# Ledger of designs, part 64: VH-VL binders against q0atu2

Target 1, 119 residues: q0atu2
Amino acid sequence: MLDKKARIRTSREYRNVFEKGKRLSGRFLIIYYVENALDNNRFGFITNKKIGMAVIRNRIKRQLRAIVREYQGQVKNKHDIVLVARAGIGKSSFEGMEKDYIAIMKKAGLFARNANKID

## First folded at step 18 (VH-VL)

Design vi2
Fold by ESMFold2, fold request of step 20:
Structure vi2 (fold): chain C 119 residues (1-119), chain A 121 residues (1-121), chain B 108 residues (1-108)
Amino acid sequence: as target 1 above (119 residues)
Amino acid sequence: QVQLVQSGAEVKKPGASVKVSCKASGYEFTDYYMHWAKQAPGQGLEWIGEINPDWGDTNYNQKFQGRVTMTRDTSISTAYMELSRLRSDDTAVYYCARAKYYWTFDAFDIWGQGTLVTVSS
Amino acid sequence: QIVLTQSPGTLSLSPGERATLSCRASQSVSSKYLYWYQQKPGQAPRLWIYDASSRATGIPDRFSGSGSGTDFTLTISRLEPEDFATYYCQQYESSPYTFGQGTKLEIK
């Protein structure tokens, strides 16, 4: 589970990422990201109803938390990052979602040089 | 239609707690942060805090930190605000209001009808 | 936190007159994050102006918002009887998302 300091907690912070941030799309995810003035990263999630019924949405939420937690130590600090689940993510596997996350985070330049620890 | 319906008025003694509910209908509950505000008799509006309805993250006005707890139940599209260790100056009408937090940037466009909480000795 | 100071506290005018309500912020507020609400006694506030100058749906064009930085204004070009209420500004620039203390617009 992500520490409270590593979560985007306020509505204004979400709006800032969408208003000021860069956007990059993958197969199952879209990320929006912007530099922050903190010493750490913060992660937010948009998992709207278009991704599926409650059971599917809860599975996707659990899996996204696990993926972000697994790789958070490899993410360059000082960023606010919002993951937007795309329609169709409900049919993805954990491994497919993980691969998509790694690919879009690499393309965004958000992983540090020690990215060789990424699956 | 889009609406927020709050629980009824409450009378409490000092030192007690109160939990106000705010039930949403007519829209996707998880697309909007829920905010809470206080209006003491004859006074203006004071923002209390906010909750992410999908993920549960909260952010409170420091003035209320330690006494307020915001929760929600997405299965019934309902947000809650609990205020503990009540004192006489907590007598007020409490409002919930929603705000979209991604893509469309609406202000507090929909408010609940308000819940009067009276704290009497 | 950002303090919003509204002036005047009470404004007494007759129907047909022009009203000017001021909201001053202690720090700069992006126009996108300055809002106005109308509240009548016994009712919840209603969104009136968003983004400093955009009218909410159904709000008559006699209402206009303006301003930037620290100084914002709500103007009613010709008062109607239904316009007599209390008006609040709110900033959404940074938490806590404070309100001004209100301007009560009352009939003379």
Scores: ipSAE 0.856, ipTM 0.922, lowest interface PAE 0.6, mean pLDDT 92
Fold by OpenDDE, fold request of step 20:
Structure vi2 (fold): chain C 119 residues (1-119), chain A 121 residues (1-121), chain B 108 residues (1-108)
Amino acid sequence: as target 1 above (119 residues)
Amino acid sequence: QVQLVQSGAEVKKPGASVKVSCKASGYEFTDYYMHWAKQAPGQGLEWIGEINPDWGDTNYNQKFQGRVTMTRDTSISTAYMELSRLRSDDTAVYYCARAKYYWTFDAFDIWGQGTLVTVSS
Amino acid sequence: QIVLTQSPGTLSLSPGERATLSCRASQSVSSKYLYWYQQKPGQAPRLWIYDASSRATGIPDRFSGSGSGTDFTLTISRLEPEDFATYYCQQYESSPYTFGQGTKLEIK
């Protein structure tokens, strides 16, 4: 589980990311990201019925949190980032999802220069 | 077709707790934040808090902090607001209302019918 | 928190007249985060105006919202009998999301 302060929690915070953030699409994920005025990053997640039934959604949610948590320390600070799960994610493997996350975050330039686990 | 249906009126004594339910239908429950508002008799609207039904994240008005707990049961598309340590000034009609928070945005476009909570000795 | 002050508290007018309702914010509110609601006795509020100037679905064009910064206005060009109700402005600029105290539009 992500730290409470590391999560986007309010509807207003989500709106801010979608309204002001940049959008980048991967195979399984779409990310919206925008700089925040904090000293930490915050992550939000959009998982809707398009990705599958409850059991699938719960798995995806768990896996997304795990991935974000794993690489959290390597992400440039002061960003709000929302991950939107795409329809095909329900059939993806954890490794595939992780690879997609890394690729899209790298493309967005959101990893720190000294990041090690993303190579 | 889209509607929020709240639980019935409650009568409570001071110090007790009340839990109001709000059942959503006609739309995807997890696609909207659920908000709660208070309206004392003859008075205006007061925002209590919000919950992300998909993740359970909550954000409360500090005025109610420590006494309010918002939860949800996604299996039955139902949101709950529990208010504890009730006092007389908690007597009010409580509303749930949904708010879109991604793709398109709106605020409180659908409201429940309201639940009267009466706190009296 | 952002405080919204509505004026007047009560507005007494007759059908056919023009109504002007004011909502002033204690600090700047982006127009996209300013909303108006209508409420009639015994009923739940209903979304009326969003983005400060956009009418919600089914809202007659005699209603118009305007304003920016700290000053917002709801105008009813020609009052109909069904328009007499209480109107609340609300801001979504920052938490806690706050409402104005309301303007009661009553029939003269």
Scores: ipSAE 0.932, ipTM 0.963, lowest interface PAE 0.4, mean pLDDT 95
Fold by ESMFold2, fold request of step 20:
Structure vi2 (fold): chain C 119 residues (1-119), chain A 121 residues (1-121), chain B 108 residues (1-108)
Amino acid sequence: as target 1 above (119 residues)
Amino acid sequence: QVQLVQSGAEVKKPGASVKVSCKASGYEFTDYYMHWAKQAPGQGLEWIGEINPDWGDTNYNQKFQGRVTMTRDTSISTAYMELSRLRSDDTAVYYCARAKYYWTFDAFDIWGQGTLVTVSS
Amino acid sequence: QIVLTQSPGTLSLSPGERATLSCRASQSVSSKYLYWYQQKPGQAPRLWIYDASSRATGIPDRFSGSGSGTDFTLTISRLEPEDFATYYCQQYESSPYTFGQGTKLEIK
């Protein structure tokens, strides 16, 4: 489960991301993202009824939380990011969803790259 | 038709708690944040807080922090607001209201009918 | 938090008169996050004006909203008997999403 500080918690914050954010679509996910005025990132999720019945929706929610948490340390700070689950996501594997997330986040330029240099 | 139907009036003693329900019908419950507001007798409206109906995230007016808990049950399209450690100035009508938070955005376009909570000893 | 101050607290007017209701914010509010509601006794509030100046569906054109930044106005060009109610402004710019204290428009 993501920390409360790393969650988009308010309706106004969601509105801001959709209103001002950039959009990038993958196979299973769409991301909207915008710079924020904080020192940290915040993640939101849209997992509405179109992705399936409760069992499927709960699985998708658990997997998305796990994926975001796993890669959170690689994400450039100061962004609000909303993940929108596409209708077909219910048929995806965890690995397929993870690959899609990585690809989208890289394409958006949201992953930080470190140089392998030692003093 | 789109509507929000709240639970009936309640009479409580100081120190008790109250849980007001708000049942949604005629729309997709998870598409709208649920908000709650207080209106004391003869007074204006005061925003209490909001809940994400899908993920359960809450955001409360700090005036109510520590005494209010908002929850929901998506299986019956119902939101709840619980107020604890009641005192006489909690006597008020409590309203729920919805607001779209993605794709299209709106104000509080649909309100519940209100629930009178009376706190008296 | 953003404090909304409505003025006057009470307007006592007759049908046919012009009403001007003020809502002043302690901080700037984007027009798209300023709303007006009408409330009659014993009823829930009703959305009246959204985005500072847009009338909700079915609201007569005698109602107009205006303003930006910190100063917003609701004007009723010619009062009808059904317009006597309390009007609240609300900001949705930042949490907590505060209301003004209301302006009661009452019949003289």
Scores: ipSAE 0.838, ipTM 0.912, lowest interface PAE 0.6, mean pLDDT 91
Fold by OpenDDE, fold request of step 20:
Structure vi2 (fold): chain C 119 residues (1-119), chain A 121 residues (1-121), chain B 108 residues (1-108)
Amino acid sequence: as target 1 above (119 residues)
Amino acid sequence: QVQLVQSGAEVKKPGASVKVSCKASGYEFTDYYMHWAKQAPGQGLEWIGEINPDWGDTNYNQKFQGRVTMTRDTSISTAYMELSRLRSDDTAVYYCARAKYYWTFDAFDIWGQGTLVTVSS
Amino acid sequence: QIVLTQSPGTLSLSPGERATLSCRASQSVSSKYLYWYQQKPGQAPRLWIYDASSRATGIPDRFSGSGSGTDFTLTISRLEPEDFATYYCQQYESSPYTFGQGTKLEIK
């Protein structure tokens, strides 16, 4: 479980990321990211009906949380990051999703220099 | 049509708990935060808290912190607000209202019809 | 928290007159996070103005919202009988998303 302090919890926080953040698109994910004034990162997730039925959405949600949790220690601090699941994500494997996450986060320059799980 | 339908009026004694439901229809339940507001008789509106129906994350007004619990059942597009340790000044009409939080943004564009909760000894 | 103070508390006017409702914030609020609602007795509030100056769907053009920073205004150019109600401003700038105490617009 992702720590609640590491989650974007409020609608206003989500709006802030979408309104002020940068956007990058991957194969299965779109990320919006913006610096925050905290000493920690916060992650948000958008998983709407376009990615599939409830069973698929629930799977994707679990997998996204797992991926974020695994790599959160390698992410540069003081960022709010929202992951938007794209329509094709429902047909992806966990490995494919993970690879896409890593790629898009690298492209965004959000991994720390000493990150050792991203190569 | 888009609408929020709340549960019926409640009468409770001090110290009891009340759980109000808000059923959404006509739109994707998980695409909007669900908010709750309190309106005491003849008074204004007070924001209680919000819940992300997709993930269950909540944010409460500190005034209600420790006494309010917001939950949801996505299978039936229903949000719940439970208020515990009720006291007389909890007597009010409680409203649910949705708010868009991604792609497009808005505040409370759709409201439930309200639920009267009366706390009396 | 941001406190919104509305004035006047009660406004008594006649149909055909101009109404000016004020909402003052304790700190700066971006226009995109300032909202107005109308509420009639026995009914739920209804979104009236969003982004401080945009009318919600179905709202007559006699209603106009304006303002920025800490001072916002709702204006009704020519009152109709159905306009008499209580109006609340609300900020979405920061949690808690507070409301003003309301202005009751009543018929004189």
Scores: ipSAE 0.932, ipTM 0.962, lowest interface PAE 0.4, mean pLDDT 95
Fold by OpenDDE, look of step 18:
Structure vi2 (fold): chain C 119 residues (1-119), chain A 121 residues (1-121), chain B 108 residues (1-108)
Amino acid sequence: as target 1 above (119 residues)
Amino acid sequence: QVQLVQSGAEVKKPGASVKVSCKASGYEFTDYYMHWAKQAPGQGLEWIGEINPDWGDTNYNQKFQGRVTMTRDTSISTAYMELSRLRSDDTAVYYCARAKYYWTFDAFDIWGQGTLVTVSS
Amino acid sequence: QIVLTQSPGTLSLSPGERATLSCRASQSVSSKYLYWYQQKPGQAPRLWIYDASSRATGIPDRFSGSGSGTDFTLTISRLEPEDFATYYCQQYESSPYTFGQGTKLEIK
């Protein structure tokens, strides 16, 4: 799991991202992102019931955390980023989800153009 | 109808622990942070902390840090607040209250009925 | 933390009178993060005003909220018997989400 310092934990922090952040939509994810006053990035997640049953939601949660953790070092610093899972994500593969994440993050300018999967 | 229903009154001795429950109904449990507040007899409201019911992340008032634990069971839409190492000044009515944190925003728009916790030797 | 100071501590008025309750913040609070609650004895608080000046659902129009920065006000234009209660302001600007100490509006 992401370190506590790397997570959006409070309701106020989430609200800030939604109120002030920019929005970009991918196939399976929507991201809201805003610059923060910290030296690190923080990630938040929204997984509502539209994405599926509890088992599906739990799987998606794990997968999203894994993806974010894997690429954490490639994300430009000083951002709060909230990932909103879209309804179709429950039927996606991990690879598809990962690809969508990378694409949307690049589009947002949060990844370098040459950002690659860390093996 | 949207409501929060809390567990019944508790009587505890100093040093003991108390766990108060708050069952939500009429809305999506995971769409709101659950907050807890303390109100000592004849006193004002004091914020204790909040929990994200979807992910389990918590944020506590430093005053209660180390003694309070907030948890949730999403399967039954219930939030819990446990307070340990109870002292006499922990005697109070404890409230749960929801707050929206995405899409639309509000503060504590729905409250539980409160749970009286009495700490006495 | 942001400290909210309400004044007066107790306000004694009669039905039909105008009531003015103040809430002062130790630092600036955005209007969208300032809230008022009403509480009657033996009951849970109830959201009364949100975004500093918006009435919650079911709240009579004799109630109005105003203010910005560090000074906020709850006004009751013409008191009704059911309005006598304790009112709390609250800030959601930053954690901890503190409350004022409350103003008790009692019948004179």
Scores: ipSAE 0.897, ipTM 0.951, lowest interface PAE 0.5, mean pLDDT 95

Design vi2
Fold by ESMFold2, look of step 18:
Structure vi2 (fold): chain C 119 residues (1-119), chain A 121 residues (1-121), chain B 108 residues (1-108)
Amino acid sequence: as target 1 above (119 residues)
Amino acid sequence: QVQLVQSGAEVKKPGASVKVSCKASGYEFTDYYMHWAKQAPGQGLEWIGEINPDWGDTNYNQKFQGRVTMTRDTSISTAYMELSRLRSDDTAVYYCARAKYYWTFDAFDIWGQGTLVTVSS
Amino acid sequence: QIVLTQSPGTLSLSPGERATLSCRASQSVSSKYLYWYQQKPGQAPRLWIYDASSRATGIPDRFSGSGSGTDFTLTISRLEPEDFATYYCQQYESSPYTFGQGTKLEIK
């Protein structure tokens, strides 16, 4: 999973992203994002009960961690990013969720120039 | 009805551990960080730490780092705080309290009733 | 970490009087992240004022909060017998989310 340094760990850090950040909506995900004062990125997740029952929520959590981990090296540094799972995400495939993530991250301008050659 | 109900008072010997529970009801448990605070007899409030109830991420006051462990069980909407290597100055009332961390934000609007932990020889 | 210093430590007044409770922060705290709590003996704290100046649900309008930056005040315009308690300020600006040491408002 993402290491401790790459996670939003505190409630205050989450509040900062929602208070100061920009938002973009995709098909399955919403992202909130804001520049931070660090040399690295931090990721947070909201996967509330509207997603589905526990087994569905656990699957979505595993898949979101995997997608973020796969592309974290292509994300421009110095950002706090919170992924909010939309209610319909439980019906998505891994590939659908992955494509949605890439699309909204590109639209937000959060991928580095070399990263823009990814699917 | 929104409430936090904590486990009962504990009496412990120095060197032991204690695990305090905090059961939430009447709201969506995963929408609120759970916080813990200490109040020694005749003293003010001291923040111990917080846990993300959904993902389990924790953040501890450095003073307690290494002795405190916060966990939760989302299936029963319950948070836990464990304090190890107890000593006499750990005698205190321990509170849980919630705070929303997305959409709308609020202060510690709901507190547990407190759990007295007494550490004595 | 941000240290909150409350003054006075104890305030002895009679019902009907005006009370002024001070909270000074060692660093700037956004008003949105400054809270006040009331606590009576044997009870859990209760949220009283949030966002430095907004009263929690059911809190009488004789209570008002004010201030910004490093200086914050809780004012009770006309004390009632039920107002005698200990009041804590708290900052949520940065972890650890510290409390002041409290002001005990006691009846003369």
Scores: ipSAE 0.817, ipTM 0.913, lowest interface PAE 0.8, mean pLDDT 91

